VHH binders against DUF1769 family protein (duc2). Designs and how they scored, part 7

Target 1, 222 residues: DUF1769 family protein (duc2), of Schizosaccharomyces pombe (q9uua7)
Amino acid sequence: MKCFLICGSKKEPISINGTPNVVKSKYFEGDVKVRLRDYETPDEEYFEQSNDTCSIMIRGRFLPTESTLTADDILFGNQFEKPLRDVLPMGSNLLMKGLQYVDPSIEFDLYCDQPWAFSPFFATMTKMQVSDALLPMEYFEDHSSRRSQMQQQVIRQESSIDPNKYILADFCNPFFNPSTLSISIPYTKMSFSIKNYYNGQPLRYFCKTRDGNVIFAVEFDL

## First folded at step 22 (VHH; from h2 with S53Q)

Design m3
Fold by OpenDDE, look of step 22:
Structure m3 (fold): chain B 222 residues (1-222), chain A 120 residues (1-120)
Amino acid sequence: as target 1 above (222 residues)
Amino acid sequence: QLQLVETGGGLVKPGGSLRLSCVVSGFTFSDYYMHWVRQAPGKELEWVSYIKQSGSYTYYEDSVKGRFTISTDNAKNTLYLQMSSLKPEDTAVYYCARQGRDFWSGFDSWGQGTQVTVSS
């Protein structure tokens, strides 16, 4: 399994559980770090503190734009280049339920030519912190009510992103493992493999503007 | 009125120790994360440490782990940064800052800063 950071036309490898990769885009400057449990060169410090199996950690700041960006303007999620509808019928309901369970703010269309699932960035991140200085990309706790607030669109629209502030965000969960393309059913010992549903496509996590401008993407290739 | 006042800075030799203090007024520590940050000449603001719940939870920048200790004295409304084994690269203006309760507020209150100079 390989991991890559896509920023503009640049695609560079990500060392899983390794040093962060730099993100430099029109909209964002910072770093991305990908962690996977039980991967080579394990990040024991992180996973000793977390029950998660996968983590995409993001730090940095959103850059000034012509218009002030709000929390509603940034999306995070997945998009595929090819349809999945031909292979979805056997597990699509379970997959959809899994996505909704993991992220109640998620919107998706899995049956279109380019299937997608996106949530507001500031809602879908498992943990986030805002600071006036760049924070280390280490395990941290989220003690805010941010997620609940950011689930409300009105609040997101009223929440301006300050370009002078830094964010530390962690997209992590114990249910989905990108390395195996499997979903663990919450509160059960059951797992569901979705490997066959991707039909050879890579799994990409996109951070983008609502208008469709890609800020960066993390790609997992099996 | 909300106020943070840092003291304790000074000139020390490498390997020396300093204890910084930040006296706060207008709020109590128990409800907030408190941060130490520093800015060296010509460098960006650097996060150093934070504390929550009167010392029950602390976190440090890697470069200061094992050398710096953040703590609070609620009775004195004072945040501390005990610095030991100081290095020239620790030279900076040190600020105490309060993490706002609102997610977007970031550090909503700052002190004036105190200069720490580590030099032989």
Scores: ipSAE 0.832, ipTM 0.923, lowest interface PAE 0.6, mean pLDDT 92
Fold by ESMFold2, fold request of step 25:
Structure m3 (fold): chain B 222 residues (1-222), chain A 120 residues (1-120)
Amino acid sequence: as target 1 above (222 residues)
Amino acid sequence: QLQLVETGGGLVKPGGSLRLSCVVSGFTFSDYYMHWVRQAPGKELEWVSYIKQSGSYTYYEDSVKGRFTISTDNAKNTLYLQMSSLKPEDTAVYYCARQGRDFWSGFDSWGQGTQVTVSS
């Protein structure tokens, strides 16, 4: 499989488990690193501390803009270019409604011509830290109340993004492997492919403003 | 009352060594992530190293890896930075900093800094 960083008109290969890729856009400057547990030379230091199957790690700062950005203005999620409705299994909406229990801010439409699922960036990231300097892109823990606080839109709208602060964010989970489109059951060695439900389309994770400006995307091509 | 005090800076020749100390008071040291950061004149703040609570993991900026060692003595509430093979580009004011526990705070406490100057 192939993995790419899309930023503006630039599409750059990502070295999975390798050196980070640079992101430079109007809204954000920093680095992106993709890790996969079962791919080539794995990042053993990271995966020895984690049972996650994948990681999209994002480090950097949001840049000053004409209107001040808030935590409500940045979205992260998936967008497809072709319909999925003809290949989705029965109960797909029920599964996504169950996901809203874990991430109440996620919104989606799987049955339109260009299916999508997005959540606020500051709510959906599994782990995040803020700092006054660039931190290393290594495994870290997040013991803050950030995720629960950022589920509330009023709190997100009141949280101005400080362009003088750096963030380190990790979008990770122990269940879904985006490179093989498979779901793993924790504490077992069982996994199940959902590849056919993507209808031959790549999986893309977009980071964008609420107004629709794409900041960057990470693409997994199978 | 919360306080962080750096000591151990000075003038050294290239290839020399220094050990910086950061003595903390007013909080339980082992409960926090602790960092060394530095700032050269006219430059942005540069992260140097941190140690995860309880001393399990250490991380270093690429240019100092293999030359600098971060460590702690939790009983003395003291953070150390052992610097060796010093280079002129290591010249900076060095600060110890505490990672805040509130998500939005970043580093919430800093020392006054100690000057390290590497020159012939």
Scores: ipSAE 0.395, ipTM 0.733, lowest interface PAE 2.6, mean pLDDT 84
Fold by OpenDDE, fold request of step 25:
Structure m3 (fold): chain B 222 residues (1-222), chain A 120 residues (1-120)
Amino acid sequence: as target 1 above (222 residues)
Amino acid sequence: QLQLVETGGGLVKPGGSLRLSCVVSGFTFSDYYMHWVRQAPGKELEWVSYIKQSGSYTYYEDSVKGRFTISTDNAKNTLYLQMSSLKPEDTAVYYCARQGRDFWSGFDSWGQGTQVTVSS
């Protein structure tokens, strides 16, 4: 498996469990780091503290724009270039329920020509911290009620993003097995191989504005 | 009332050492992650180090790794930053800051700072 950071027209490799990649966008400047448990050279310090198996960590700040960005204006999720409808029938309901369980704020269309699933960035991140200085991309805990509060669109719309503040975010979960390339369905004993659904197209996680401007993407190629 | 008081700053020559202290009051010290940050004239606030007391993990900015050591004495409600092999680029006002537990709070409390000047 290979991992890449896509920012504008630039595509560069990501060293899994390695050094962060720099993000420079019109909307955001910062870093992205990808961690996978039991994948090549392990990040033992992170995974000794976490039960998760996969992590996309993001740090940086949102840049000033013509209009003030709110927490509702930034989305994070997946989009595919090719349809998935032909490979979804056997587990589509479970997959959808799983997605909603993991992220109640998620919206998706998996049956269109370019399937997508997106949530507000500030709602879908597993853990986040805000600070006045750029924090290290290391394991951290989120003791706030942010994730719960940010599920409400009104709250997101009323939450202006301060370009002078820095964020540290961790999109992480225990459901992905890097060794078998399988995903476990929450609250079940079922798992499925992502290879069966890959259909030759990469898995991309996009950070974008609600109006469709891509800030960056993390691409996983099997 | 929350209070953080930094001390220990001063003028030192390159290669010298200083030990900063931050005495906190008004909250349970062990319940929070504590940071050292610094700000040089005309520069943005820079994170230096923090300690996760729950897991006994410490983290450092790359530029200070191997030279600075963060530690705590919970009995004294004091955060420390032992600085060694100081460089001119370490010159700044150093602050201890509390990581807030509210999402939007960020560093919700910090002291007046202590000046560290490294000069030949």
Scores: ipSAE 0.756, ipTM 0.895, lowest interface PAE 0.7, mean pLDDT 92

## First folded at step 23 (VHH; from m3 with S30T)

Design n2
Fold by ESMFold2, fold request of step 25:
Structure n2 (fold): chain B 222 residues (1-222), chain A 120 residues (1-120)
Amino acid sequence: as target 1 above (222 residues)
Amino acid sequence: QLQLVETGGGLVKPGGSLRLSCVVSGFTFTDYYMHWVRQAPGKELEWVSYIKQSGSYTYYEDSVKGRFTISTDNAKNTLYLQMSSLKPEDTAVYYCARQGRDFWSGFDSWGQGTQVTVSS
C-alpha cells in the first residue's frame, strides 16, 4: 500500500509509521502522521497503548483569516469520484446506522455518482487537545466533553478557532482493517469490503473548509 | 487553592546539571498532563516534556531527549525536571504548566517560572 499527503498542487509520499509530513496551506500549518498497526515497522509505543488499527494524526494551528473561522467551518471526511452502489447493498439501513454510530455528526450520500461523507473536524476527531505550544505527535488521551459538545451546530458556530493555539488531533478507530480493507459495523456481525473500490479509485480523507477549500488530503492507494 | 511554584533555576556552566522542582496544590495532580515548557528571550514558547499518571507516560522534545528527565513524587505533590549536559541554547525561563480539561483552554495553570542560564 502507498500513502500520500496531498497539499495544494503537491503530492508527496507518507512514510506509514514513520516521520510526519509537513502541511503548509492558507488555512493551516502543521504536520500529519499516519499509523497502521499491522504494517512493516509498526509504532509499538503507540499501539501498545491503543486498540485502534489505524491513525491519522494532525498537529498544528489554523491560520488567521479575513473572518474568524469557527469549529463549524472545518470538515473532515471522504469524497469519491466513482459510484460505490455496485459494491454496497441497496437500501441498507444497517450500513447507515453503523456510520452514524461511529460518527453521529457525519453527513453523507453513498449512493450517488460521486459519493461523499463529511463531518465537522472538531466533532469527528477521535481525540483532540488544544495547547499553547506544539505537542508531540504521540499517543494521548482525551477526557474532555469536546466530542459531545461539537456535535451541536450552535456550539460549533459559537466556537471561534484561536490562531494562537495549537491542536493535536487523532482520527483513529478499531473498525478499519487495513489487511483486509474492510469496515465492520458495530454491534452487528456485518462488515463490508472496500477492496473493489481500490480497483476503481483510491481512498482519500480530505480536510477542507465548509466553503470548499481543500486544506490537505491523505490518500491510501493500494 | 490552585498553586504551582517552580524552583531550582540558576546560573550553570555548559555541561552542568540542574534539577527543577514544581510544587503543586489545589488539584488532583495525577489526573492531568503536566508539562515543562520554556521561553527564551524573544522566542516563542517551546514545549520541553510532559508526564501523566506518575511517570507511566512521558515524552520529550527531540533536542532534550537523553539529557532531561521528567518525573513526579506524588507524596510530595511535586513535578521534577532533571537537566544534564546543559547547553547555552537551554537558557530560558522554565515553567511548569497544567494541560486544561476545558477543550479550548490549552494550558490553564502556570507557575511564575524559574530562570535557567547556561553560560561560560
Scores: ipSAE 0.488, ipTM 0.782, lowest interface PAE 1.8, mean pLDDT 84
Fold by OpenDDE, last read:
Formats: C-alpha cells, sequence, structure tokens
Structure n2 (fold): chain B 222 residues (1-222), chain A 120 residues (1-120)
C-alpha cells in the first residue's frame, strides 16, 4: 500500500507513521500526517492513546483570500474518477452506513460518473484544536462542542476563519482501514473488505473549498 | 480569578540555563493542556512545549528537544520549563498558556510573560 499527498500538480509520497508532508496551496499552508495502526512501523505513542486504526492529521492555517472564508466554505471527503454504480449493489448499504456513522453530516452521490462524499471540514474532523501558534502533530483530545455545533450550517456560515490562527485536526476512526480497504465490526474481529467496490480506483481524501478548489488530497493506493 | 504568572526569565550567556515558572490560580491545570510559547522580536508566536495528564505526555518543538523540559508541581500549582544549553535564538518573551476548551478560543488564558535573553 502506498500513500501520496497531492497538492496542485505535485504528487509526493507520504511516509505512513513518519514525518509529515508539507502542504502549500493558495488556501492553506501546513502539514499532513498519516498514521495507520497496522502498518509496518506504527506510531506507538499515538496508538497507545487511541483505539483508532487510521488517522489523517492536518495542521496549519488558512490563508487570506479576497473574501473571508467561513467554516462552511471548506469541505473534506472522497471523490472517485470513475463510476461505482456497477459494483455498488452488494456493498452500498454497508458503505453508506459506514460513512453516516463516521459523519452524520455527510452528503454524497454514489451513482454519478464521479462518485463523491463530502462534509464540512470543521464538522467531519474527529478532533480539532484552534491555536495562536502551530501545534505539534501528536495525539490530542478535543473537549469542545465544535463537532456538534458545526453540524449547523448557519453556525458554520457565521464562523469566520481567522488566517492568524492555526488549526490542528485529526480525521480518525477505529472501523475503517484504508490500508486494507476494510470495515471492522465493532467489538468483533470481523471485517468486510470493500476493495472490489472501489473498482480498482485509489481512495482519495480531498480537502477543498465549496466552490471546488482542491486544497490538497491524500491518496491511498492498494 | 483565572490567573497565570510567569517568572524566572533573565539574561544568560549562550550555553547557560534558566528555569521558568508559571503559577496557576483559579483552575486545576492538570485537567488542561498547558503550553509554553514564546515570541521573539519581529517574529510570530512560537509554540515551545506542552504537557497533559499530570506529566504523562510531553511534547517539544524540534529546536528545543533535548534542551528544554516541561514539568509540573501539582502541590504548588506550578508549571515549569527547564531550559539548558540556551542559544541566542531562544531569546524571546516566554508565556505560559492554557489551551481553552472552547473551540474558537484557542489559548484562552496566559500570563504577562517573562523575558529570556541569551547573549554573549
Amino acid sequence: as target 1 above (222 residues)
Amino acid sequence: QLQLVETGGGLVKPGGSLRLSCVVSGFTFTDYYMHWVRQAPGKELEWVSYIKQSGSYTYYEDSVKGRFTISTDNAKNTLYLQMSSLKPEDTAVYYCARQGRDFWSGFDSWGQGTQVTVSS
């Protein structure tokens, strides 16, 4: 399994459980780090504190734009280049349930030519912190009500993103493993592979603006 | 009632040591992420270190790893930053800051800061 960071036209490898990759985009500057529990050299310190199996951690700041960005303007999710509709019937319910479980605010279209599932960045991140200085990309806990509040679009629209502030975000869960493209059943050792349902396409997590500008993407190639 | 007071700064030569203290009042700091941050003249606020869970987990900026140590004394409600092998680049005002539990608040409380100057 290979992992890549895509920024604009640049595609570079990500060292899983290793050093972060730098993100430089028009809208965002910072770092991305990918952690997987079952990968060759796990980040023991992180996974000693977490029961999650995978993590995409993001830190940095949003850059000034012509208009002030709000929390509603940033999306995070998946998009495929090719249709999945021909392979969806047997696994679609499981996939949808998994997505909804992870993110109740997720919107998706799985039957179009380029299937997608996106939710507001500030709602879908499992954990987030805002700070006045760049924080380390280490395990942290989120004690705020951010996730629940950000489910409301009005709140997101009223929440301006301060370019002088830094964010630390962790997209993590204990059920989905992008390394194996499998979903684990809670409290069991059973898992379901969804590899065949991706129709041989790589799994990409996109951070983008609502108007469609890609900030960066994390790609998993099995 | 919430207050953080930094002390221990001063003028030292390169290679010297200082111990900063932050006395906390008005809350139990063991329940919070506590940070040391610094700001040098003409530079942005820089994160230096933080501690959580009564010292079980500590993290440091790369430039200070191996030289700085963050710790706490719960009985004294005090956060410490032991600095050794100081460099001119460490010159800054150092602040003790509490990570707020409100998402948008960021560091919701910090002290007046203490000046650290490293010069030959």
Scores: ipSAE 0.857, ipTM 0.937, lowest interface PAE 0.5, mean pLDDT 92
Fold by ESMFold2, fold request of step 25:
Structure n2 (fold): chain B 222 residues (1-222), chain A 120 residues (1-120)
Amino acid sequence: as target 1 above (222 residues)
Amino acid sequence: QLQLVETGGGLVKPGGSLRLSCVVSGFTFTDYYMHWVRQAPGKELEWVSYIKQSGSYTYYEDSVKGRFTISTDNAKNTLYLQMSSLKPEDTAVYYCARQGRDFWSGFDSWGQGTQVTVSS
């Protein structure tokens, strides 16, 4: 399996569990790091403190723009280039409604020609910190009320992004393994594959503005 | 009242050692990430080290690894930075800082700082 950072017209390899890749765009400058627990030499310092199987960690700052960006203006999620409707199993909408209970701000359309699922960046990140200095891209915990507050659109629209502040964000989970497109059953060593439901497409996580400008993407390609 | 007070700075020769102390009041260490940050003249604020969970995990900027040690004495509500093999590049005002619980604030508390000067 291969992992890539897409930024502008460039597509660069990501060293999984390795050094971060630089993101430099109109909207954001910083670093992205991808970790997989079950990949070659794992990041032991991170995974000794975490039960997660994967991590997309994002560090940096949003840049000044003509219009001030708010927490409502940045989206993170998946987009596919080919339809999924002919390969989706019975009950896929029920699974997405269950996910919407955990991430209430997620919006999706799995049945159109280019399926997608996006949430506000500041709502969907599993952990986030704001800082006056550039923090290390290492394991951290988030004890703030950020995730619950950012579910509310009015609060997101009132939250201007300060380009003089740095962020550290971690998109992580203990269940999904993007390297094998599989979901692990909690408290067992068993997993099951969802590979056939992706219709041969790579899994891509996009960070973009609400008006459609892609900031970067992380691609897992088999 | 919430306070952070840094002490222990001074003038030292290259290769020397100092121990910085940060005495805190008004909160408990175990509830927060605690950082050492520094600012050299004309430069941006630079992160140096942090400690969490009362010493269970420590992290360091690459340039200070193996030379600096962060620690706590929770009974005294004191954060330490033991610095050894000091270099002229370590010259800065050093601050202890608390990571804020309010998401947008960043570091929500720090002290007045203590000057460290490394000079022949």
Scores: ipSAE 0.464, ipTM 0.764, lowest interface PAE 1.9, mean pLDDT 84
Fold by OpenDDE, look of step 23:
Structure n2 (fold): chain B 222 residues (1-222), chain A 120 residues (1-120)
Amino acid sequence: as target 1 above (222 residues)
Amino acid sequence: QLQLVETGGGLVKPGGSLRLSCVVSGFTFTDYYMHWVRQAPGKELEWVSYIKQSGSYTYYEDSVKGRFTISTDNAKNTLYLQMSSLKPEDTAVYYCARQGRDFWSGFDSWGQGTQVTVSS
C-alpha cells in the first residue's frame, strides 16, 4: 500500500507513521500525517494511547478568503471516480448504517457514478483542537462537546473560522486493519476488504469546501 | 479571577541558562494543558512546550528538545520552563498559556510574557 498527498496538481508520497507532509493551498496551510497501526516504522507513542488503527492528522490554519468561511463550509470524506454499485457487497446497508452511527453528520451517495461520502470537517474529526499556535501532532486532547455541537448545521453556520487560529484535527478510528486492508463494521463481526470492494480505485479522503474546491486529499493506493 | 504571571526572563549569552516561572491563580492548572509559547519580533507565535497532569505528560518542539524542560510545582501553583544551551534564535517573549476547555477558545488565558534575549 502506498499513500499520497494530493494538493492541487501536486501528488507526493506520504511516509506512513513518518514526518508530516506540507499542505499549501488557497484555503489552507499546514501539514498532514498519516498513521497506521502495525505498519512499518510504527508510531508506538500514538497507538499506545489509543485503540485506533488508522489516523489522518491535520494541522494548520484556514486562510482568509473573500467570504468568511464557517465550520459548515469545510467537508471531509471520500469520493470515487467510478461507480461502486456493481461491486458493493451484501451488507452494504449495514456498512452505511455503521458509518452513520459513527458519524451522524455524514451524507453519502454510494450508487451514483461518482460515489461519495462527506461530513462537515469539524463534525467528523474524531479529535480536534483550536489553538493560537501550531500544536504538535502529539497532542491528543479533544473536547467532548465539540462533535455534538458541530453536528448541528446551524451551529456550524454560525461558527466562523478564524484564520488567525490553528487547528489540530485527528481523523482516527479502530475499524481499519492495515494488515488485511479491511474495514470492520462497528459493533459487528463483519468486515469488508477494501481491496476487493473498491473496484480497483484508490481510497481518497478529501478535504474540500462545500462549493467543491479541493483543499487536499489523502490517497491510499492499495 | 484567572491570572498567569511569567517571570525569569532576561539577557543571557549563548549557551547560558534561564528558568522561567509562571505563577497561576484562579484555577487548578493540573487539570489543563499548560503551554509555553514564544513570539519573536515580526514572527508568529510559536509553540514551545506543553505539560498535562502535573508533569505526567510533556512534549517539546523539536528545536528545544533536550534543552528545555517543562515542569510544575503544584504546591506553588507554578509552571516552569528550564532553558539550557540557549541560542540566539531562542530570543523571544515567552508566554505561559492555558489551553481552554471550550473547543473554540484556544488558549483562553495568557500571561503578560517575559522577554528572553540570547545575545553575545
Scores: ipSAE 0.729, ipTM 0.874, lowest interface PAE 0.7, mean pLDDT 92
Fold by ESMFold2, last read:
Structure n2 (fold): chain B 222 residues (1-222), chain A 120 residues (1-120)
Amino acid sequence: as target 1 above (222 residues)
Amino acid sequence: QLQLVETGGGLVKPGGSLRLSCVVSGFTFTDYYMHWVRQAPGKELEWVSYIKQSGSYTYYEDSVKGRFTISTDNAKNTLYLQMSSLKPEDTAVYYCARQGRDFWSGFDSWGQGTQVTVSS
């Protein structure tokens, strides 16, 4: 498997479990690091403290813009170029309810010609921390009420992003492993392959503005 | 009253050592992540080290690894930074800071700082 950071016109390899990649864009400057539990030499210090199978860790600051950005203006999620409907269960409200249970702020259309699923960045990150200094890209815990507050659009629209503050965010989960295309059942060793349902296109996570400007993307070319 | 008081700064020659102390009061010290940060004149605030709750893990900025040691004495509500092999680039005001629980605030409490000056 190959992993890439896409930023502007550049596409560079990501060293999974290795050194971070630099992000420099109009809206954000910082670093991105990808960790996979079941890939080569895993990050032992991180995975000893975590039950997650994968992590996309994002560190840095949002830059000053002509209009002040709010927590509602940054989205994170997936965009596909080819349909998924022929490989997904059709008409399943259970799939949709499951997605919204995991991430109540997610919006999606998985059955159209170019499927997508996006959530506000400040709501969907599993863990997130704001700091007056640039923090190390290591395991951390989030004891704030951020996730519950950021699920509400009115609160996101009232939350201006301070370009003088740094963020450390971790998008992680204990369920999906992109390197094996499998879903793990928590607290068991049981997993299920979804390879027959994948449709062969790369899995990409985009960070973008609500107005459509891509800040960066992380691509798993499986 | 909530207070953080840094002491132990001073003038020292390159290669020397200092121990900074941060005495805290007014909150349960072990319930918070505690940091050392520093700021040289005209430069941005630089994170130096933090200690994870109950001293289970310590983390250091790369330029101070092997030279600085963060520790706590929970009975005295005191955070320490033992600095050795000091270099001129370590010259700064050093602050102890508490990680806030309000998401947007960042560090919500810190002291007045203590000056460390490393020169020949």
Scores: ipSAE 0.453, ipTM 0.770, lowest interface PAE 2.0, mean pLDDT 83

